# Ledger of designs, part 180: VHH binders against q9y6x5

Target 1, 379 residues: q9y6x5
Amino acid sequence: LPPKLLLVSFDGFRADYLKNYEFPHLQNFIKEGVLVEHVKNVFITKTFPNHYSIVTGLYEESHGIVANSMYDAVTKKHFSDSNDKDPFWWNEAVPIWVTNQLQENRSSAAAMWPGTDVPIHDTISSYFMNYNSSVSFEERLNNITMWLNNSNPPVTFATLYWEEPDASGHKYGPEDKENMSRVLKKIDDLIGDLVQRLKMLGLWENLNVIITSDHGMTQCSQDRLINLDSCIDHSYYTLIDLSPVAAILPKINRTEVYNKLKNCSPHMNVYLKEDIPNRFYYQHNDRIQPIILVADEGWTIVLNESSQKLGDHGYDNSLPSMHPFLAAHGPAFHKGYKHSTINIVDIYPMMCHILGLKPHPNNGTFGHTKCLLVDQWCI

## First folded at step 7 (VHH)

Design za10 (framework vhh_5j56_2)
Fold by ESMFold2-Fast, scan of step 7:
Structure za10 (fold): chain B 379 residues (1-379), chain A 128 residues (1-128)
Amino acid sequence: as target 1 above (379 residues)
Amino acid sequence: QVQLVESGGGLVQPGGSLRLSCVASGFTFSTLDYYAIGWFRQAPGKEREGLSSISGSSGGSTSYSDSVKGRFTISRDNAKNTVYLQMNSLKPEDTAVYYCAAGPLYGSSYFSKEYDYWGQGTQVTVSS
C-alpha cells in the first residue's frame, strides 16, 4: 500500500503555548511520535505566505504569495478575497498535492488549506471543500477521513486547516491567559477527536499525521501605534498592505516618498525594495512593492485611527513569538523524539520523502528533518 | 482621514425591514478590497456584539452570528465603496446602535477586537 500523509494546521499556534498551557491529547500524540519545538517560518509571518511555503518548500519571493494582500505591478492585478481564486497568484510554484496527483497515480484531499480550492497548473486537489470559515472542524474532519478511506485512486496526501487559535489571538492577545486557556483547551480536544476518529476508522496505524502551524502571535497595544498619516499624505502613494508590514506603491518619485517615510517612527524600519535585508529572502518578486515598512514587534501601523487588535503577526521571522511548532506521528516517524528547530521550508522535502515523490527545486534542506524519520541515518 | 459612515437607521415596527449602508471614505481606490467589513451592534449596558462580516464577492466570504442568520444579509458594492446590511423580520431585541468596522481580510470574523477602523454608529429602534 502506498504511504499516506495527513497535514493539519492550527492557524497562529505560537510555539511557547506548549510550555504555558496544558495539552493532554497533544502530549499523548507526541509521546508516541516526534516534536519539533520551534519552526522558523518565512517572512512575512502571515497566513497565506507561510501555508504556501509549507506545501512548496519555497520562500515567498519564489512562490509568489508574498502577503495576504498583494498587487502585481506587471499585470495590474490585485489579490484580495474577491480574487484569491485566480490561478495567476498561485502558479509561481507547484504545491505538493499537485505533484502527488501528477507523479503518482494517487489522489489528494483538502479541507480548507489555502490554495486547495484553486486550479494550480491546471490541477486542483482531487477532493476539496471551497473555503468557508463557518464550516465546523468536525465537518472538515468527517470529509477528510471519508476521502482517506473511500477513494479510488487512493488519497495519499490530505490537508486540514483550522482558523484557531489565530482569530482568538487577535481578539484577546496571547497574554490573556484566561481567554487563551479556553481556546487552547478546545483545540486540544479537537486533536483528541482527530486521533479517536482515525483509530475508529482503522487509519491510525498506517497514516502519517503532521500537526503544525504557519506562525505565532505577539501582544499589541493602543500605546504602540505608528500613525502613517503623521508623515505622508495619501495623495503620494497607494497602500497595498498596512500592518505590521506596509507595502507602499508610490504615485510620485519613489525617492520623495521614501524621504517622507524614513524618519516617520523610531519603531518602524523603512526599506527601498533593493535594501530589504537579504536574510528575509523578500526582494525578488514583482508583487513586492517599491517601499516596504516593517514595524517592530508589538507595534501596529495605522492611518490616523486607533486599532482594537490585541494580538498580531507578520513581524520579523527571527522573533520566537512568530514561530510555530511541528508534531508528527506515524510509521515514518520515530517515537518519543524531540528536536529543537527546523525551517518551515524543510517540511516540503520531508513530506515528499515520506510519500515517495521527487521534490521540485526548493529552499528546504532534507538533512534538517532526517533525525525525525525511521528510515534515515541521523549520524 | 480613513472614515466609515453608517446610515439607514431609524424607527421600525416589529416584523419590519431596514437596510443599513456603510460608506468608506479616505481609503485609496483599491484599499476597500483589502479589508473585511463587519457589522456590530451595542445596546445600552451590553457589550458590542458581532453580527456579520464580508471580505469579498467570492463564495465563502460572508459570515453571520446565530442571532441574525437567516434574517440579515450582508452585501458589498466596491465600485461605490459601500457595504449594506439588509435586516428583515426585525424584533424588539434588535434595538441597538449599529456600527460598521474594517478589519483583517482573511478569515471570516465578527469579533470586535479584530477590527481596526470603526464608524460612529447609527441607531435602530424596533418598537410598536
Scores: ipSAE 0.000, ipTM 0.258, lowest interface PAE 15.1, mean pLDDT 86

Design za11 (framework vhh_5j56_2)
Fold by ESMFold2-Fast, scan of step 7:
Structure za11 (fold): chain B 379 residues (1-379), chain A 128 residues (1-128)
Amino acid sequence: as target 1 above (379 residues)
Amino acid sequence: QVQLVESGGGLVQPGGSLRLSCVASGFTFSGSEYYAIGWFRQAPGKEREGLSSISGSSGGSTSYSDSVKGRFTISRDNAKNTVYLQMNSLKPEDTAVYYCAAGPLYGSSYFSKEYDYWGQGTQVTVSS
């Protein structure tokens, strides 16, 4: 039988939480597996972009999911919750579940991972759940484990997505230790439930499990707002995305809009598309707007209003506060090994190796993850 | 902890009207003037569609998707900690589970992932 892999994401799980809170179930998972302490994600550090980077191994400019809100200037389409099922947005890359289904007689299963309820290159996950935030972690886990045990052709790649601790990170901010402690303890209990369920079903010893996240979280404040309306009238531009990376589509000459914005705030960088720093790998796509505004860590861009958001993400991917972690357990992984840092795009070629799949061209480097794997040398 | 509870769904004939209610606990609309409260719906086999939003800020800014503009009206009653969606001229294609959601964003994001808290949904069926 081919190797099996379950990829689990807890949205917004900042790497630094691991040192500041107790995770007895996650610690037991790591003791007999591997831990990567920091995963350097892609810019912008948002949910949809980074989840798609994990499963494609591509920078956002290459896979085309460049934000949670997008506009494509060539086709004049807008990406929103009402049209995120349009394959147009997802077709610039081939995610691993599509590769898994097309290269061998194998199935994929998905519980809510972004993109898995969309036919991409005319291929949808063999088993999937339409996105619904009201569905419990237990129901998602029940479906995934049922599909892992009871499918023909066999499910060899499965994904499981959970919205916390991101939702609470936004609501309370990562510095609210009382509320975050409660939320993170619940997540650790869910990890315990996951491991217990896999053991009860006889899956634990032969299944590779990766637990990771898409980004971290940083503290925001009513004292750190950038009011865009104080700098430019809305008649000069269309706003495609707001905070902390604003995507500006000019209605007049681009240089005139840039000149109105460039002195708006000392806590925001204003870039013409061609001037976006190369290190972001956020330039070469029609869905990246002519002007991008990048707020400094902890600053929120607003339109003449306050924000109740006490935590946010989307900031510069060099910031440790934006980094998630990766933990893994299973026959492919060493036991008790700790690694410092990998790039989020490195996860894809590692997963392809574990599954015996030929990866599509990608921005990851297999060499960065080889020390995690029992069949590889660290040299 | 924020909780949202929807009510007011049911079966109605084409051209009929329903009023949905969303009751919040764990926060107050008067004290949460800067939160956006949105209404979404999801029909079987379709994605969640953003319908309407009301800001918690002064002035109570409202917005509507093109599919419901002129037929649906969102309002709030801060004394009852409730947001309403008045649905008029209902069509068979309005049949869906309707959800209310609360998010910290100003105005009216229709991105479901930007909303932090969700109700369990209430079924609306428009059929003869």
Scores: ipSAE 0.000, ipTM 0.137, lowest interface PAE 21.9, mean pLDDT 87

Design za12 (framework vhh_5j56_2)
Fold by ESMFold2-Fast, scan of step 7:
Structure za12 (fold): chain B 379 residues (1-379), chain A 128 residues (1-128)
Amino acid sequence: as target 1 above (379 residues)
Amino acid sequence: QVQLVESGGGLVQPGGSLRLSCVASGFTFSGSDYWAIGWFRQAPGKEREGLSSISGSSGGSTSYSDSVKGRFTISRDNAKNTVYLQMNSLKPEDTAVYYCAAGPLYGSSYFSKEYDYWGQGTQVTVSS
């Protein structure tokens, strides 16, 4: 029987939440599995970019989903509700469910993981749900567990995505202990439901399960705003993305736009595309705009208005507040092992190894995750 | 500073029609080169669902979710700084609180939870 893997994401689950709140169900999962305390995500620390990095093992400049808001300078296409399922945006990489379906006689299943409702390189997940935020966790879980029982060909890779605690993190901010405690307890209960369902169906002992997230969350404030309208007139540029990373497409001379922006705020770094720090791996793609503005942690870029967000993400990926965690359980994983940190791009080659797939060229390092695996020698 | 105010909700019988209005204060729809305006709904016990969007610039593009395509129509009146949602052939499953929101023109409603500006909502109940 081929090995099976279920990859679960709780959007915006900051690693530090594990130390500040009680998670009895998640702790039971970890006790008989592994925990990576911090996962260093890719820049920018946003939902679509990092979810696609998890399943491709690539930096954003390489997989092409460089932000949640995008413009492609070569084709002049802009990302929108009318074209977010256009394969054009997703075809710069091969996600693991495509590799799973093409290398072996295997199927994939997906409950709303970004990209799974798109035909990428003419291949769509064998079983999938079109994205709809109104669909309950229970319905997503019911579909995934039903599909994991399919054998013609067998489903060996499944994904499950949930919008919390990200939505509440934006609304309340991560420092609102009363509201975040309620939200995080509900997530822990969902983890309990997941484990119980897998045990009831006889899947638990033979299924590898990864629980992770795409990014963390930091506290924002009306006292920490950068008003872009104070720096530059709207007639000089097109704004592709706003906050906390602004993507600027100049309508006039690029150097003139840069000079108007470069000293506007002490809480924002302004980069010409070629000057973006190498450590971000955020330069070599036509969807990365000629000028990028990067706000300091907790600062919000606005257009002459207030912000309603009490929490946000997208900031520098070296910030611990932007880091999620990874927990895993199953026959491929050690029991009771704790690891300090991995890179989010390392998840892809690890998953390929577990499934017996040959990974596409990627930015991950298998050596970083081998201590998690029973069939590998760590030291 | 930016405010969105919804109106036009209420009780309607199955098969009926309603027109919702979203009035913006603090910016103008026609002057926006970054903002798109969308309609969303949330029924009890369910997550928020995106329904339709329209760009804030002149000659704006529109989009619709499959659940409402052909029944709902989004439009704007830039002189009144207002976006409308015309809802026809209403069904009991359309019962929800309806929200207006401003989000990025170059983004999708997949990220509605990250939208910066939301109205307070207007209740629509489809029942006899």
Scores: ipSAE 0.418, ipTM 0.735, lowest interface PAE 2.4, mean pLDDT 90

Design za13 (framework vhh_5j56_2)
Fold by ESMFold2-Fast, scan of step 7:
Structure za13 (fold): chain B 379 residues (1-379), chain A 128 residues (1-128)
Amino acid sequence: as target 1 above (379 residues)
Amino acid sequence: QVQLVESGGGLVQPGGSLRLSCVASGFTFSGSDYFAIGWFRQAPGKEREGLSSISGSSGGSTSYSDSVKGRFTISRDNAKNTVYLQMNSLKPEDTAVYYCAAGPLYGSSYFSKEYDYWGQGTQVTVSS
């Protein structure tokens, strides 16, 4: 029988939350599985880009979901609510559920993972739920476990996405210990529910389960604002994305826009596209705008206004505050093993190995995750 | 400073209609192409649900969640700097506090976390 894998994401789960709060259910999961303490995500450290990197093993410049808000200069298309299901945006890569369905006679199932309600290369997840934030974790879990148990051909790859603790991280900020403690306890209880449901259905011992996240969270403040209107008039550019990475499309000469921005604030870096640091792997895509502004950690870019956001992400991917963790349990994984760091793009080739799939060319390195796996030498 | 003020909530019988208004200050729809306005609701014991969004630009792109598609209509009046949610065929399960929110142009009604500014909310109660 083919191996099975359930990939679970709790959006915005900063790695060091594990050290600052109690997670009895997650700790029980880890005790009989593996923990990667830090996952170095891709730049920019945003939800859509990093969720797509997890399932493709590609940097954002390669898979094409370069932000949560995008403009494609070649086709003149804007990524928006009405266009987020346009396959155009997602077709620059092949996510693992598509590979799973096309290489093997297997099915995929999805509860809300970004991209799974879109036909990509004419292939949509065999079972999926159209994105709707109102659908409870319990309903998402009920559908996933039903599909894992009762599908023909068998569901071998399943995904489950949950919006917390990201939404609360934005609202309260990660340093609000009282509110974050409450939110994180609820997440831990959901992990307990997940494990209990899988045990009750007889799936637990034979299913590989990965629990991870796309990014972390850092504290913001009204004392740390960068007002773009103080630097440059709105008539000189079109704003494609704002904060903490602003994507600027000039309406006049690019050099003139750059010169107005480059010395505006000591708390942001201003890059011409060709000058974006190579380490970001954020340059070679038409959806990356001619000028990119990158705010320093905890600084918010605004337009003559204040932000009520007390936490944010999107910042430099070298920052530990931007890093999620990865925990896993199942027949493919060692028990009680702790690993320090992997790259988020490494998750894809590891998942392909577990499922017996040939990975598409990707930016991950299988060697980085081999110590997690029982069938590999950790040398 | 960006401020959003909701109004138009209240008690209505099943099958009835309400129109919610969201007045924005601190930016203008005619002057700003950089904000989307979304409507969200939260009932006791439930997660905050995205219902609908409209772009802050003259193009007026709209989206709706499946739970309200065909019953609710979002619109804007740039001269009044106001976004409306017309709610028809109301059901008891529509009972919730309704919020308007503003975020970057590309903020999804499906991802409430993408919205930076929130109103105080207005109560809608659908009861016989």
Scores: ipSAE 0.000, ipTM 0.259, lowest interface PAE 15.8, mean pLDDT 87

Design za14 (framework vhh_5j56_2)
Fold by ESMFold2-Fast, scan of step 7:
Structure za14 (fold): chain B 379 residues (1-379), chain A 128 residues (1-128)
Amino acid sequence: as target 1 above (379 residues)
Amino acid sequence: QVQLVESGGGLVQPGGSLRLSCVASGFTFSGSDFYAIGWFRQAPGKEREGLSSISGSSGGSTSYSDSVKGRFTISRDNAKNTVYLQMNSLKPEDTAVYYCAAGPLYGSSYFSKEYDYWGQGTQVTVSS
């Protein structure tokens, strides 16, 4: 019988929340499964880029979703909305649900995971929900479990996405213990609901479940603003993305724009595209703009106005505050095992192994995740 | 002193293949002076059309127009200061003069105004 996998993402779930708050349901899940304490995500540490890296095993420069807001100078297309159905943005890679559907007589199911409501290489998830943030976790869970139990050909790969704790992290900031404790308790209760629903439906014993996230969250402040309008007039450039990584398309000479920006703030690094650090793997794509500004952790780039957000992400992927975690349970995984770190691109080849799929060429290393799996020689 | 020279054009039957070369002199593709190298074509009585581009960085990102996507492949050899356009499954409508162009902007553009240096062109004729 083919193995089954449910991949769950709680957006913006910073790894150290596990140490600072109680998660009785998640702790029970981990006790009988595995925990990776932190996952090193890809740069930039944003929602769409990292969610696509999880399911392709590729750096952003390779899969083409390089930000939540993008411009392609060649086609003059703009991307800034999760409701955009243009496959152009997603066609530079093949996500795992497409491979799952094309290699075997198998179906995929999706509840809101980025890209699953878009036909990619003429293939859309067999079952999916059009993105709508107003749809409850319970409705998403009900659909996904129905599709796991009532599909032909059988659903072997399913995804479930939830916007919290990211939305509350932005609104309150990760240091607001009163509000964050309430939000995180609700998430733990949703994990409890997930496990109980899978048990009631007879799915739990034979289903592999991964719970992970795309990035963390850091505290922002009105005392930590970089006013871009103080450095350069907006008539000299087109702004493609603002904060904390600004994507600048010059309207005049690139060197002149760079010179106006490079010494503007001690809390922002300014890179010509060719000078972006190699460790970011954020250079080789037409959707990466000629000048990139990278704010220091907790600093917000603004256009002569205040920012209302008390938390943000998108910062350097070496920062622990940007790291999520990964927990997993199921027949493929050891019980009670803790692992220190993996790269977010390593999740894809691990999932392909569990599902018996041949992975497309990717940036992940299967060896990094082998100690999590019962059928692998560890060490 | 900065020059781009195209070669590799010629007559080919429908369904055939050609590889165009663009050799640069007076600058280097691996340097920061030129960030985008593009291929354009112009048929008689038609406007100049952008086809493909590659950034000036090592390993460069590539882009293609819908008319040639899946049939044409752009690549480069930094040691030879050369960019190639591999053209497969050629059609009669691919008949045109093909131009190589270089610009200082990162990222590719099909808009000719963003390219500062142009080759003289090489003729490609696809006919039965």
Scores: ipSAE 0.000, ipTM 0.103, lowest interface PAE 22.4, mean pLDDT 86

Design za15 (framework vhh_5j56_2)
Fold by ESMFold2-Fast, scan of step 7:
Structure za15 (fold): chain B 379 residues (1-379), chain A 128 residues (1-128)
Amino acid sequence: as target 1 above (379 residues)
Amino acid sequence: QVQLVESGGGLVQPGGSLRLSCVASGFTFSGSDYYAIGWFRQAPGKEREGLSSIRGSSGGSTSYSDSVKGRFTISRDNAKNTVYLQMNSLKPEDTAVYYCAAGPLYGSSYFSKEYDYWGQGTQVTVSS
């Protein structure tokens, strides 16, 4: 029987939530599996960029999904919720479900993972659900498990995406212990439902399951706002993305725009594209704008207005508050093993190894995940 | 007191045309280079669908979903603080409540929660 893998994402699940709240179902999952305490994600620490990095093993400058809001300077196209299914945006990389379907006559299944409802390099996930936030976790799980059991060619790679705790993290902020406790308990209950469903269907013993996330969350405040209008008139630039990473397309000389912005706020760094720190791996793509503003943790960039967000992400990927975790269980994984840190781009080559796929060139390092795997040397 | 008000909906026969208007109060579309202004629709029992967006100055970038590309055209009149959606070759499947929204564009309908301002909607019915 070929190896099977289910990849589950709970959007915005900050790693240190595991230390500050009780997760009885997740702890039972980890007891007989593995835990990576911190996953260092890619910059910028946003949903679409990091979800695509998980399944491609590439930095954002390489896979082309460089933000949740983008402008391509060569084609003059703008990424938006009216064209997010244009393959143009997604075609700079080959995600794992495409590789899975093309190498060994295997099927893939997807419950709403970003990009899975798009034909990428003329290949769409064999089974997929069109994105609809109103569809319950239970319905997504029912479809995934039905496809895992009843498909020919067999579904060997499946993905499941859930919007929480990100939505509540934005609404309440991660420091709201009362509301976050309630939200995180519900997520733990969903993990319990997932495990019980897989056991009832006879999938549990032979399926590899990864539970992870794309980023964390940090507390924001009405007292920590950067008003961009106080430093530069809107007639000088087009705003492509705002907060906490602003993407600036100059309408006048780039140096003049840079000079107006460079001393605007002590809580924001201003970069010409070529001066963006190399450690971000956020420079070599036409969708990265000529000037990038990066707010300090917990600061929100605004245009002469207030912000309703009490939590946000997108900040420097060196910040522990931006890091998710990874837990895994199944025949490929050790039992009861705890690991400190991996890079989010390392997940892709690990998943390729588990599935017996040849990975496309990528930025991950297989050696970083070897200690998680039963068929690898960790001595 | 930022508000978006849609108008121009109604009943039209298949193959007909309608022009929807979205009028802003409390902010101006001459400053809308900082915001995307988009049109969405929702039919009974279906998810909200993004249709078109406009960003940038006069002649700025526009985007269209595959379902309406070539039939619908988005435009703006900054002097009237209004964004328009010209809908041509209307089909029964275009029947829905149409919404105008303004805010930073964070990609797809995944991020509809990140739009700052929404209108109340205007009904479009395509029937004979």
Scores: ipSAE 0.016, ipTM 0.426, lowest interface PAE 7.2, mean pLDDT 88

Design za16 (framework vhh_5j56_2)
Fold by ESMFold2-Fast, scan of step 7:
Structure za16 (fold): chain B 379 residues (1-379), chain A 128 residues (1-128)
Amino acid sequence: as target 1 above (379 residues)
Amino acid sequence: QVQLVESGGGLVQPGGSLRLSCVASGFTFSGSDYYAIGWFRQAPGKEREGLSSIYGSSGGSTSYSDSVKGRFTISRDNAKNTVYLQMNSLKPEDTAVYYCAAGPLYGSSYFSKEYDYWGQGTQVTVSS
């Protein structure tokens, strides 16, 4: 049998939660595996973009999922629902489950990972669940483990997505120690259940498991609002995405819109598309709008209203608060190894190596992850 | 096989206009390869100068060097896979061989090294 890999994401799991809360089950997982303390994600630090970067190894400008809300100027299509099933949005890249199925006659399985319930290049995961937030972690895990054990051709790549701690991070904010402690303890218990289920089914010793996340979370406040309506009238532009990165499509001259916005707030940077910092790798795609507004950490962009979010993400990817972690265990990984930082795009070529797949051209660097792997020379 | 074929050069009087055309084959502008077309010129004894580029899968993004801004307009016809350079208010200093160039670039550079494919060039002479 070819090597097997299960990729697990806990949405919005900020890296420093590991230092501020107790995770007995995750710590046992790490003790016999590897930990990457910080994963530098891609800009914008949002759910759909970063989940697609993990499985393609591409920056958002290259894979085309540039935000959770998008407009494509060529086709005039709008993407504004997290369950948008139009393959158009996903077809600018080839995710790992598609490559896995097309190389060496293998199967893929998916429990809710973004994009896995969409046919991409006419290929959908061999086994999948349509996205439904009401489905329990246990049911997702039961399906994944059943498919890993009972499929022909064999399932060699499986994904599992869970919405927490992101939902609670938004509701309570990451600084709410009482509520976040409760939520993170439940996640640790789910990790314990995952490990126990894999052991009971005889999968644990021969399965590679990666536990990671797409982004972190930062504290927001009603005292940190940027009201766009105070600086520019709605008749001047169409709003494609709002906060904390606003995507502006001008209805009049771009320079006039830019001039109205550029000094609107000291807590927001305003960029013409060609002036977006190169380090963001967020410029070369028609779904990136002509003017992009980037709020400072913890600031929320609003339209003459208050925000109820106590936590948010989407901010500059250089911010440690936006970084997730990566932990892994299995025959491909060293035991008890700690690594400081990798880029989120580096996960894809590492996973291709573990599965014996030839990666599509990507923005990751295999050398950045080789020290995690037992079959590589780490120098 | 990627190829670029230029046309529309010739002799024109000062203050006149010319439209250059560049027909691309072997790739399309509407694809996710993000091919960009740039226009360059080179006069004898001078370095090759970048003038204008059109980029993005829709062709909605354009840029111009200061020497031609307001006088030259770049456009494209995606159905014909053709890029145009409309040159107005031509001056003797605009006399040069004009090249179109293509690369798998979005947001194109004016440096010639950034372009993978080049046309043969078309002579533009502005003289009485």
Scores: ipSAE 0.000, ipTM 0.103, lowest interface PAE 22.2, mean pLDDT 87

